# Miniprotein binders against p81326, part 2

Target 1, 226 residues: p81326
Amino acid sequence: MLHFGGFIMEINHISKILEKEREEYIRNKVEEYLKQGFSKDDAVNKANQSWRTYIGHRIQDVIYNLLKKFLKDSGLKVTTDKALNNRNLPEELDKVKRLIAINYGEYLFLPDADVIVYKVENNDIKIIAIISVKNSFRERRFETTYWKLKLKESPVTSHIKVFLATPDKDNEISYKCPNGKPKKMRIILEYELDGIYFLKEDFEETEKAKHFGKIVEDIIEISKKL

## First folded at step 3 (miniprotein)

Design Ba6
Fold by OpenDDE base, look of step 5:
Structure Ba6 (fold): chain B 226 residues (1-226), chain A 83 residues (1-83)
Amino acid sequence: as target 1 above (226 residues)
Amino acid sequence: SDLEKRAEELIKFAEYLIRLAEELLEEGRPELAIEWLKIAVRWLQEALELARKNNLDELAERIEKLIERAKELIERAEKIKES
């Protein structure tokens, strides 16, 4: 087993490194919004919102690229929901899109799927896992859980593992019962999801809550059972 | 060997970070590029130590070239930052 553990521990630096840009980014965005005629308070609020979006995308991109690289040798493929939003999809991605779609009667919608892991065997596509990447949980606490439950409702998608990857910057879900008080969000997310993977060291490890370094191994193991 | 495999893993990751840093430089983000490159250099140094301990001279040379590339990119990024 490739001791991915020690190597992937450096992923902990992703959030830290990206966060170094925050002050400069906020300053520049505040200035931009002030020039657009917003009040100081509005400019600051908008800048902070912009930062959350920006940092979220950056972390997602890093995770996507890491997974793509580490899963390549196992023959697993990786895509994103963004890639699936194209009108003209290659046949393979069109099949992937259809295999993760959730039925709402007259409509099919895609779950939030920051990263999608799948395999191709004998021209058949099998979806293995969806990874949701969240930097913070302020506005979207149980969104990933919703999608997991929706995927579970169909025999077509019920096998798809749903993982959450997060640096959990604000320590919202790092511990189940800090100071003896249960953290509802951690408990529910861990219960409903197939796994939570932390891009940090300071968290309560459980069977489902692991360091991000374990995600590759876990996905490969799941893929062998499909 | 297990050590050789670990060295190769570190190299692969460092190569990824180098590429990421190159992209960041193209995006006008030299400070972030430098931070990733510093990590890449650290991983490559670890890989180099592993290669040397196992008398893998060819691998060591490859790693040294990557370290050099990463350092050159740091210098480039620093120049861009100052401009």
Scores: ipSAE 0.066, ipTM 0.469, lowest interface PAE 4.2, mean pLDDT 87

Design F6m
Fold by OpenDDE base, second read of step 4:
Structure F6m (fold): chain B 226 residues (1-226), chain A 95 residues (1-95)
Amino acid sequence: as target 1 above (226 residues)
Amino acid sequence: SEAWELYLKAEELAKKGDYEGAARLFEEAARKAEEEGDLELAALALLIAADSYIKAGNPEKARELAERALELARKLNSPFLEYIALYLLEKIEKS
């Protein structure tokens, strides 16, 4: 892991690199939506929305694959909430799904869990961490915080670490008090979550707010204590 | 594996600031990884070799290796490796 640690630092430009594809993507999607019978304005709006979803998934996929690779040698496994959205799950994933479920009385629901890290020991599964990947904080700013709080309410899930990974391209949470004004969102997210990992260099580092390059080591350390 | 041992030696050279030497050893690590059938390690070693060549002032060689790594990344369906390759290629173009 240390050997590839330097490579993780190169993730700092992920948003910028992916944004280069935007113009072509938007053009193609606009054309597609026009062919579907949408107005020009609707087609543009839908294309922009599609782009946001697309780029978010791309970042998530990069992070997922990175974690999967770098955690493998430590005997840790990685999955996603998408992989758990299947009626016919392997036994291992079915157990993972059950171990992250939140109780709402008559119903169990899964938290938003873009990436789930777990270990298998003697056929027992221990959930280590959930990583939420956010490209921007335009919508649902405290959604990850909600899930963290809900996970804390059960002895089954209270040990699960919840991390946020973000490039924070709009500098919404990079600093606690830019220009002397407290950023409510940064302060609350840092307080409530177990960690924030930035896919960038320009941010205020704290005990909980770190560069994404540290996430692998942190997860491994947590896994040893479980 | 022999490929991994070479990779580690290359990292040590890079830490010492010998980027040219590191790059060559990473290339050798990549070759051995390919021989061992570890295409993921091969791709990673090529990417690091490319980065090392950039640091050593050889962007032409860096480009060659990054392009090769990109091809491997696509074959492996690795979004991460593909991203790193594209990043390096962009870095080379700006140099």
Scores: ipSAE 0.099, ipTM 0.529, lowest interface PAE 2.1, mean pLDDT 88

Design R1a
Fold by OpenDDE base, second read of step 4:
Structure R1a (fold): chain B 226 residues (1-226), chain A 97 residues (1-97)
Amino acid sequence: as target 1 above (226 residues)
Amino acid sequence: DEELRRLVEEAERLFREAEELARRGAPKEEVEDKLLEARWLALRALYLARERGDKEVQARAHLVIARIEEVIARLRGDPEAIEFARLELEYAIRLAE
C-alpha cells in the first residue's frame, strides 16, 4: 500500500508547503539530536542536512506517485532506483535495471534515476524516460547531465529520455538570462537534457523547459514513438 | 478560450464528484484519487490560462485548486495543510472577485 500518507502538495505550492513543514521538522530534529548528545550547533547543522534529504525524498515521492497514477491508464509503468536496489527483484524490474545500466568496462552502474518510466509490450521492456528530481542545485549541479551523456554512449540506452523535475526554489534555473546575464546552469541543463519540468509557475518557458503539468503528455507521446 | 474553460470545468466537475463520493462514504483513497485528478486538470488549466493571458480561467483554476487542497487536507487530518489550504482559498477567492 503506497501510503500516500503525505499531503500531496500542489505542484506550484510545493515550496511554500515544504517551508512550513521545515520549521517544525527542524525543531523536532534539533531536539532529537540534542537528546543524542550533540551540541546545539551540530544539532542545527544535522537537522538542516536531514531536512534537505527529507524534502528531496518528499518531492520525489510526490512526483513518483503523480506519474504512476497519471500514466497508469496509458499502460505505462513507473519505478524508482530505490526499488531496483534490491537483491531479489521480480523479473520485470530486473530487466528494467539491466536496461538502464551504464557500462564502465568491467562494471555496470545505474544512473541516478529517481523515477523510471517504462512500458511492457509483448514481454519486452522498453525504457521511456528517467526523471531526476532536484529540489536545489547546491550540490551535484550537473549530475543529471552526466548521466544523460553516459546513457547516450550506448545504443542500448541512447533512446532513453532524461528529464529534470524541480521546483527550483531558489530560482537557479528558472530563467536563462535574468537581467541580461546568462545562467550557465540553465543553459547547460536545457541543452544537455531532453527536458526540464518546473513545479512552479514563475519560469521562462521554452521548447525544453515546461511546466510539470506537461510531463505526462510528453512521456505518453514519446512512448508511442518507441 | 473554450479549451481552457473545458479543462477548468472538468476539474470543477471532478471536484464535485469527489465531494459527493466523500458524502456517500466512499473509501478515502478513491476520494483522494479523484481529487488529485481534478487538481491535475486545474493545474493544467491554470498554466495554460497564464500562458494565454486568460485571467478568468486562471482565477477559476486557482479557486478549484484551493478547494481541492482543503478537502485533501481535511481527509488526511493535517492541521498545517488545512491552515495553508484555507489561506490559499482566501487568496483565490480574492483573485476571483
Scores: ipSAE 0.000, ipTM 0.202, lowest interface PAE 13.1, mean pLDDT 85

Design Ra34
Fold by OpenDDE base, second read of step 4:
Structure Ra34 (fold): chain B 226 residues (1-226), chain A 97 residues (1-97)
Amino acid sequence: as target 1 above (226 residues)
Amino acid sequence: DEELRRLVEEAERLFREAEELARRGAPKEEVEFKLIEARYLAWRALELARERGDKEVQARAHLVIARIEEVIARLRGDPEAIEYAREELEEAIELAE
C-alpha cells in the first residue's frame, strides 16, 4: 500500500523537489541583476520571474525524460519542439517536423509541442501524441487548446492526440465544480483536449483527467490503434 | 517476460547511477530526481508483473523500490521514513530470496 502511495507522492512532489533549488537560484539571479544595475526590489522581482520560467522548463525536462525512458521499450520515440528547431535535422526528425506542421497558407508553423511521441514503422513516421507541459495557468491559459483545434483542421494532423501534463500547483484546474461552481478553464481544457494528466493526487479524476502515471499506458494504447 | 525484465533492469541501472551521483557529490535534488525516475520504472514493472503473474519480476521490482525508498529517506533526513524503509527493505529481501 505504501509503495504505490510513495511513488505517486513523489511524482506529486516534483514541484516541491524543484522548489528546494529556489533559494539558491533566486540568490544568484538577484546578484546577477544587481550587477546589471537594477535596484534590489527590481532584482528580486526579476529573479522571481526568472524562477517561474526556469522551473517550468525543469518540469518539462523531467516529463520528457520520463516519457523517453518509459516509451523506449514499446519502440516509441520521443522528441521536442526545441530539437526540431535545428536547421540540420536528421531525416527522421525532419519528417516529424513536417508531420506536425500547421498550415497558415503561405507559411507552415509548428504547434507548441513540449514533447512529441511518434513511431517508425516500415520507414513511415506516425505522430502519436503531443504533450504540452504547464506548471501554472496564469499565462497562456488556452494555448494548448488552440493548437489542438488547429491540428484537427487538417487530415494530416487530425489524428494527433494532444495532452496536457501539469502539477497544477495553484489548483486552477484540479476540480470541475468546486463548491458547485464550474471552473471554466478545467471544463474547456478537458472538453477540447484528448487528456489532462496531473502530477498530483488531489484532483477530480474523469475519463480524460487522470494521474500522470497513466499517460504511458494511454500513449501505448493509442499507438496500437494507429 | 523480456519487457518486464528490461523495465526492472533499467530501474536497477538508474538506481546505481543515482548512488554514483551521490558519491560524486552531485546536488541532492539531482540524486533524488534520478531515484524517483528509477522508482517509477520499478513500479511500472511491478504493476505489469502483477497483471501478468510474473512473481520473479514482482519480487525484484519490490526490492528495487524498497532500496530506492531507503536512500530517498536518508537523503531527506527523515528518521521515521528511514526506519519504515528499512523494515520494508528487509521484507523485500526476504521475498526475493
Scores: ipSAE 0.016, ipTM 0.340, lowest interface PAE 6.6, mean pLDDT 86

Design S6x
Fold by OpenDDE base, look of step 5:
Structure S6x (fold): chain B 226 residues (1-226), chain A 80 residues (1-80)
Amino acid sequence: as target 1 above (226 residues)
Amino acid sequence: SMKKIVIIIEVPDEETAKRIAEEIKRLAEELGLEVKIYVRGNRIYIVIESDDEEKLRELVKRILELAEKYGAKVWVDIEE
């Protein structure tokens, strides 16, 4: 439960809280798609897909706002890849963008960086961490791992910590070896990433797999070493 | 079952954070609860683990009251 400004929000139930909106959202979207001429089945499928995108963004926004708030007084700043997609960036954000860019020869591309944590010291920017937010792992299961590996290839970006934050609603990565069977995705993500932070209680805790409540402290600690 | 509570308190300055952390430690000791407290700048991170729900509730209540006294921002995560 996050107590902020007189209300308590339970971070472990962020997904569940947001899911309360699902029924109404789906209903409205189904109606919208029916009006567009889709069949009932297509409308339902499209509505469900729209919901997955919507809920993913909502969770990302919650995490972004939390990190922004909890890191503010530490002198750490928070932005998003979306904010960096602007053609007219302030100097600070333009520098941030350049410092997370991945080299593909003639092109520079940004990693998927739902949340970017950085510090400014004497007009120098240091990127501390990138947080990927995943509600589910239905698609692009190792995308965050790919970006971590790409960031490691350059001395400019090799220091950047890459974290995954997830409620892991479907328990895809909550345990390493449930029933004695290794969960490949959990093992690989934990190995390749700098940390996994769960917005839930029911998971196997390890050195790298932690409750989301620890992410602020971990980021602050990392920032002190840079 | 063992319950875990994580509390983050943000206060205006580190000195206040240290002071509050010490008070929380005393409160936990009075209740016979083990508490892990970490002070990082103007933030206090508190981890409480116990199977005694009544004592946990009491400690959380007292921590919240203390934080309110200082106008602190508080995050509470109750892990069941």
Scores: ipSAE 0.000, ipTM 0.156, lowest interface PAE 14.0, mean pLDDT 86

Design Ta2
Fold by OpenDDE base, look of step 5:
Structure Ta2 (fold): chain B 226 residues (1-226), chain A 80 residues (1-80)
Amino acid sequence: as target 1 above (226 residues)
Amino acid sequence: SMKKIRITIEVPDEEEAKFIALIIKELAEELGLEVEIEVRGNRIEIRIESDDEEKLRELVKLIEWLAELYGAKVEVEIEE
C-alpha cells in the first residue's frame, strides 16, 4: 500500500476536490457560450458537457502521473493514447501503438487506452496493461468491456490486462447488489474486465474490485509473469 | 512561536496548477492549517502560518510529494 498517508487521502478525494471548481467552471463556460450566440439552455448543456470532459482529463492525468511515478522503480513505463496519436512517434512508442492495435480487417484501430503500461526488455516491448479511466458511467457504459473483448480476439493482444479506474462518484458500480438488486453494470464490468480500481473507500471489495492503491502492486505482479 | 512558510510551485502544465492548488488547500484543511494560496498561470504561491511545527512539516512534505508527482519545481522559504 502506497504509504504516503497524504496519497490515500488525495486519491479518495480527487472527485470531491474537482467538484469544488465546478460552479466557477460552469459559470465561465456558460458565459463563453452565450457570447458565442448559444441560447441559455444550450450554453448550460455545453458547459456541463465541457465540465465532464475536463474532469475526465484531470482524473486521467492524476492516475497517469501516479502510475508513472510508482511504476518507475520497477522499470515499467507508462504512456497514453493521446501520446500515441502523433504522426512522428519515437520508435518505442510506435511499437507500443502497434502492439495495442485492434484488427478490423483493412484497418487497425486503437482501443480507448487512457493509460498504457508496458515494459522494455532487450529492445522488445511487452504491453502489460491498459487502464481506462472513468469518472462517471453516464455514457458508453460498456466501452471498456468492448475493448477488452476485442483485445482477447488476437494472440498479439490477448494477454493485455484491461483495468477500469474510477471514483464512481454516483455509486453506479460501487456495489454489486445494493438493496438486494443486482447492478448489471457492476457485475458485467467486474466479470469481463481484469480489475476495477476505485478511487474511494465506500465500495464493495472483491477479488477483482479493489482500491486504486492496489493497482501498482497488481501491475508489477502481472509484469513478472510476462 | 508562530512560523511562517512561503512555498512556490512551478507546474509544467498550467491547466494543472489550479487543481494542484485545490489539493493543497484540501490537505491543509485536513491538517487544520490555514493557508493562503495564489495561482498565477503555472505558478502557485502558498503562505502558511502556524505554531504547530509538526503539522507544518507534514504539509510541506505532502506539497513536495505532490509537486514531485506532477514534475513541478518547489521552493520553500521560511520567513519567520
Scores: ipSAE 0.324, ipTM 0.727, lowest interface PAE 2.1, mean pLDDT 89

Design Ta20
Fold by OpenDDE base, look of step 5:
Structure Ta20 (fold): chain B 226 residues (1-226), chain A 80 residues (1-80)
Amino acid sequence: as target 1 above (226 residues)
Amino acid sequence: SMKKIRITIEVPDEEYAKFIALIIKELAEELGLEVEIEVRGNRIEIRIESDDEEKLRELVKLILWLALLYGAKVEVEIEE
């Protein structure tokens, strides 16, 4: 039994780090919700929901960083809707914000845009794509589709490609007709969006439904046509 | 002091392994970390050596998140 002093942290210890982060996060959120007057059970449930949201954001951050890195050499830039939610934006980001805004008459609102890909040419900004990252489809199943349709309504934004990136862990949209039954959500999302990119292998590939590894190439190709 | 980290990832298929390996390489480069990555079938072996514990922790965290996304099995060995 070679006692190699290297702590092989099995998945159990990584699970422990993530579990520690989770435990700390849950503890802090439970305390927060208790202070807000929620019952212990409600506080725990809300904390768990908040944790799922937090994980979703972390996934978005990873995808953002990946796209930023992979698109850098092509001269493409990447930002997020969160980065645009600032009162004091650099000129470039202020322009990006204005170029993705949806008109509601007296108000302009931003679409949900976890990742925004754009290029700068001669101080002009062209928005190329918006990528929505969904870890699960439990809530707001067609939210990305709504934003795509809204973007189509304006000549300013109609050219913007809208992509969905998802691991689809629960196989909600991985197949169009599993067991001969149409998956409404898959069919509608694929029809309305410009592409669906799966962070998984077990899915039905189509012209619009691809592996996430193809998203960079597709974005670069789109950028050349704009 | 230089810390050495070995990470082994087992993914569902070989195509995933190549993709994840590429991602990890890019993430490491962004952090200014040098990594050795070997892909054998559906297994990825990553070796990282750095004196920057903060960057190491960040990279390991990112790798763990990636693994969680793909439902991969991850083993982390820290060599001091």
Scores: ipSAE 0.121, ipTM 0.573, lowest interface PAE 3.3, mean pLDDT 85

Design Xa18
Fold by OpenDDE base, second read of step 4:
Structure Xa18 (fold): chain B 226 residues (1-226), chain A 93 residues (1-93)
Amino acid sequence: as target 1 above (226 residues)
Amino acid sequence: SKVEIRIVVEKDGRRIEYEFTFDSPEEAIYALEFIKIIIEEHNPDRVEIEIRAEDEELARELAEEARRIAEELGLEDVEVRIEGNTVIVRGRK
């Protein structure tokens, strides 16, 4: 068991550094939005939202790169929903796209899938998991849950595991019942999803709620059963 | 096996240095992705990444990771030097 304790501490340190950079970022964005004619309060709010979006994308990229790297040795492949948005896809990615599509009668739509893990065996594609990355839960709190439920409705996609990865900086879902009060979001997400993986140390660990360091092992294990 | 990473970012004549120590190669590899975020936030003109590994094999592995990071950052004139267990990656923007 690779005790990611040191990693977690260093990540926390990095987070603190990023918070220092945040102050400058916010200042600059506030100034930008003021120049655009927004009120001070609106400018601050927009700047904070911009920061969250920015950091969210960066964390997604990090998670993608990490999974790509650590799953490669197991023969597993990774892609993103963004990569699948192209009109001209390689055959492999076209198959991946079709295998994660959700049926809405006359239309097929893709779930939100920040990372898609799949394997190729004898020219057949098997989708293993979809990872949704959330830096915060201020918006679309149950979006990942919706997609999980939709994927369950088809025998083609029902086997696909759906995981949530989050640093949960604001402790929105880190604990189920802090101070004896149930946190609805944590309870529902943990119940509906196949797993929640935290990029932090301070959380309530359960069978489904684990440290992010466990995600690679879990995906590999799932892949062997598929 | 301890890995030490030092990064130096320069922007508009300002030099900022960060030092990190990791207890395992795996932790260091994970951390490099987050270090990339730090570097990006600075939007530097110049970047130096120094990595001290336990052995030469690990140094070579980490060098490739650091190179990748430098390239992904859009750095130009990326230079990678490996001296024993120490890796130095430099680039500019």
Scores: ipSAE 0.017, ipTM 0.467, lowest interface PAE 4.2, mean pLDDT 86

## First folded at step 5 (miniprotein)

Design Bb18
Fold by ESMFold2, look of step 6:
Structure Bb18 (fold): chain B 226 residues (1-226), chain A 83 residues (1-83)
Amino acid sequence: as target 1 above (226 residues)
Amino acid sequence: SDLEERAEELIEFAEWLIRLAEELLEEGRPEFAIEWLKIAVRWLQEALELARKNNLDELAERIEKLIERAKELIERAEKIKES
């Protein structure tokens, strides 16, 4: 099997443990920022931002290690935006960086690409998929959609699949029509992205919205068509 | 075998969790490190069960040493938390 059931259940558990610890984390960070001279409102805002960054990095690490481990036997390689921003990039990673960069005239920017899956064939690098990891949709709700649209604008990058991975604890995108009313954020994300992968059990499953346990199989299938 | 391969996968992931916990200890966050280490121990115990069921003594010994290491880190982290 391409996935391990106990392993996937532990991923859901890890996310829940991190959320359980949020109150203590926020309290400690607010105290730190108050001691640095910030107002209470500023300290709270900075603490919440710090938490979102912290939990996002931990979830990203889990996803990176999962994909790296389960894709290696299919000839697929995995890297991260963190690795691409390090100094002294190996030649292979420098090529990956150049292949996902978006040109804005005199500026070159990387898309929101927390985890990148690629393959090397005949000394060529082909980018398969970019996975954006979002813990919350309170800010920057449609950034992943924007980057997908930018990637579609060029024939060189239009093949790249853009996926979203999320625990979606607050059910911001878990259902299309909660209480009979269309949820704009879920509808737009599902329409524009190539897939949404939930790190929990409670969500409305569709052809594009699946449990995260399906992502390895989907990536392998896509890679065979390129 | 499939069970031996599965045990190795659990070990590799548990080692990754231990590294994350060590990072948290370096950051002065023992309470979070403890939670990651408890998860690592659970995964290693599942791997140990698989190794013992298949009479893989060398693998079982490796897993037992990793469990001991993780539990020692938990104990150290708990002492830091209490001080």
Scores: ipSAE 0.006, ipTM 0.256, lowest interface PAE 10.5, mean pLDDT 80
Fold by OpenDDE base, look of step 6:
Structure Bb18 (fold): chain B 226 residues (1-226), chain A 83 residues (1-83)
Amino acid sequence: as target 1 above (226 residues)
Amino acid sequence: SDLEERAEELIEFAEWLIRLAEELLEEGRPEFAIEWLKIAVRWLQEALELARKNNLDELAERIEKLIERAKELIERAEKIKES
């Protein structure tokens, strides 16, 4: 079994590899939207938006499967918010769902949780971490921060670590002060979240901002303290 | 050589993705299996280019066989998806 450390360099290429499909995808979507009666400019814009959604899901799926694979030997389990959107959940997942729910008075809502890491000990579920996956920060820039803050408000969820995983394609948060100009988003995300994990090499490393290759070790360490 | 090492790394990772895709097929997730297999094929193609550039014929042949396997698995996954 390839050691996760050996994949560090390869993980950096995942985003690049997925991006190779962009030109073909855009072309096909533009043609589709033109057939629907959109203008060329509208078709291009819609195609680009569709691509952002598509590639975002692809990266999320990659990260999910990587974490699932590399955390398996530690006895940790991985699920997604999508898997929790079922009326008929297995008991284990129903417990997971309840343990990440945020109270809004009369209502309980789930945070955005692209990946959920939990452990089962003596039939008890302990939520360890939620990982938000973002390819870019054009939309919903501080959504993950919002959920982190909401989770902190309850003793039931306050222990849950919230991480951001990103290739940061557009270098929006890779550096704190590029060219002496503070990147507000990087500073706030790093301050509010428990960690940021980059699927790239070119970033400013800090105690909280690390390469994605460290996330497995960090999660395992956190799990031992719960 | 550094290039041979790089090719072997790509092969190893691609083989991992192929195994992952096989697991996903068994789990009834052919769509995602296809995605991993496509990535595997792309990495193997990169490795193949490296092997060919360095006249590593044996390695190139090994890579070509892996590409073939991955493509066969894609076809299988597509059939499962349509069923």
Scores: ipSAE 0.018, ipTM 0.392, lowest interface PAE 5.2, mean pLDDT 87

Design Bb22
Fold by ESMFold2, look of step 6:
Structure Bb22 (fold): chain B 226 residues (1-226), chain A 83 residues (1-83)
Amino acid sequence: as target 1 above (226 residues)
Amino acid sequence: SDLEEYAEMLIEFAEYLIRLAEELLEEGRPELAIEWLKIAVRFLQEALELARKNNLDELAERIEKLIERAKELIERAEKIKES
């Protein structure tokens, strides 16, 4: 049996612990930007943008390493879009990159695929799932949905599950009908994606909207059906 | 108790981050290792505060040793980064 349950509680606490460090980070960054000659208002805005980038990368790296650790014994491999953007890729990763790329005429783009789960069977690579990590939905709210729809258009990629992982600290998609009013963003994301996995405890759980701790079991079960 | 379980989970995650950072140092990535080690120290400091507040002396001593180990690794990684 997987020992993922205790670690799931720790990932929720990780987000809370990182938020406690936010004030010190912002203070230091504001001072750095002020020394560079930015106005106070500009320095604060830049420091907040810097924090969002910092914590987003931390959460993505944590998710990558947790999945790598907990999926290893199930014969599943994990990589990232950052690893796939290296120009000199090992053949295995080059195949992964080509299996998720979308053709736009003279351009070839990777979907929003922060973390990619795949398996290797007899030198054959099968992409299982792509996990998009979003810390905020204020901009490009439906980018993950767009990429899911594009992946569905080709028989080569239509089997790929597209998941969204989010702390959703501002409660932008945590509930379907807060105060009795439909939250269009939550409803559309849940409808179009294969799953939403919350890195917090306070959200409305459904068949597709789950605590992040369920993602390992879901991925393993999907891999057995492919 | 729930508080002891919470503290142990923070320690377990911090130990995982330390092991990850040690691997990154072996791969020649000291800058990323330092970032993870600083996060690990922060988790351990929160666990230490919880242990001290609840008079868990043996747990607190274990956490203090882990913090010192992580800080030693940070110092070594900083020297590698600047060389």
Scores: ipSAE 0.000, ipTM 0.177, lowest interface PAE 12.8, mean pLDDT 79
Fold by OpenDDE base, look of step 5:
Structure Bb22 (fold): chain B 226 residues (1-226), chain A 83 residues (1-83)
Amino acid sequence: as target 1 above (226 residues)
Amino acid sequence: SDLEEYAEMLIEFAEYLIRLAEELLEEGRPELAIEWLKIAVRFLQEALELARKNNLDELAERIEKLIERAKELIERAEKIKES
């Protein structure tokens, strides 16, 4: 049993560490946008949007690297949707891209797939899981759910597990019924998704809602059944 | 062994954090760099303990070098922060 205790604690700090720079980042961006001729209100709004994008990418990158490292020994591979946007893909990644594509008739589109976990066996690629990384849920509350449902519609993609990883900074989905009031977003996300993984300690744990430290084990277990 | 594999995972992740910290230093973010480096050092210290317990001297030496590198980067970052 890996003494994950120390490691788990460090994972919880990822979001906290990144958030420490928020005030300074916003201040600097506000100044930048003011110099570009934006109004104070516009500058603040743009700075906040820039921060959301910035921190989202940083958290995604950390989670990607964590999964890549911890899944390596299990023979599982990890990629990202960004890597799949290249025109000149290696054969392996081109196959991965095709195996997660959603059919819209004349068009194939990729789901939002911040992290894609797959295995290669006998030159066949099997997609295991897609992990969506969200720092906050202000603008795209059910986007991951949409993609899960779309993936479920095809026999090609229906087996793909869709997970959400989040620090849930604003406690939007950490609890199902805080103060006796149901949090619709938590309930719906937990119902529709295959799992929610929290990069924090203060949350309501369920069968589907777990600490991020469990994601590696869960993915490995799923991979063995495919 | 499971412990050796775990130690290697800790090392690899610490190496990533060190690289991330280097990038952050280049971006003029010394405070954030220091925080990541502190985490890297903690992971490396855990890995070092595991390496020593398993008499993996070569691995221990590698880890010690990484710890030294991380500490040097912390010192550099602190100097940048003060400037």
Scores: ipSAE 0.510, ipTM 0.798, lowest interface PAE 1.2, mean pLDDT 90

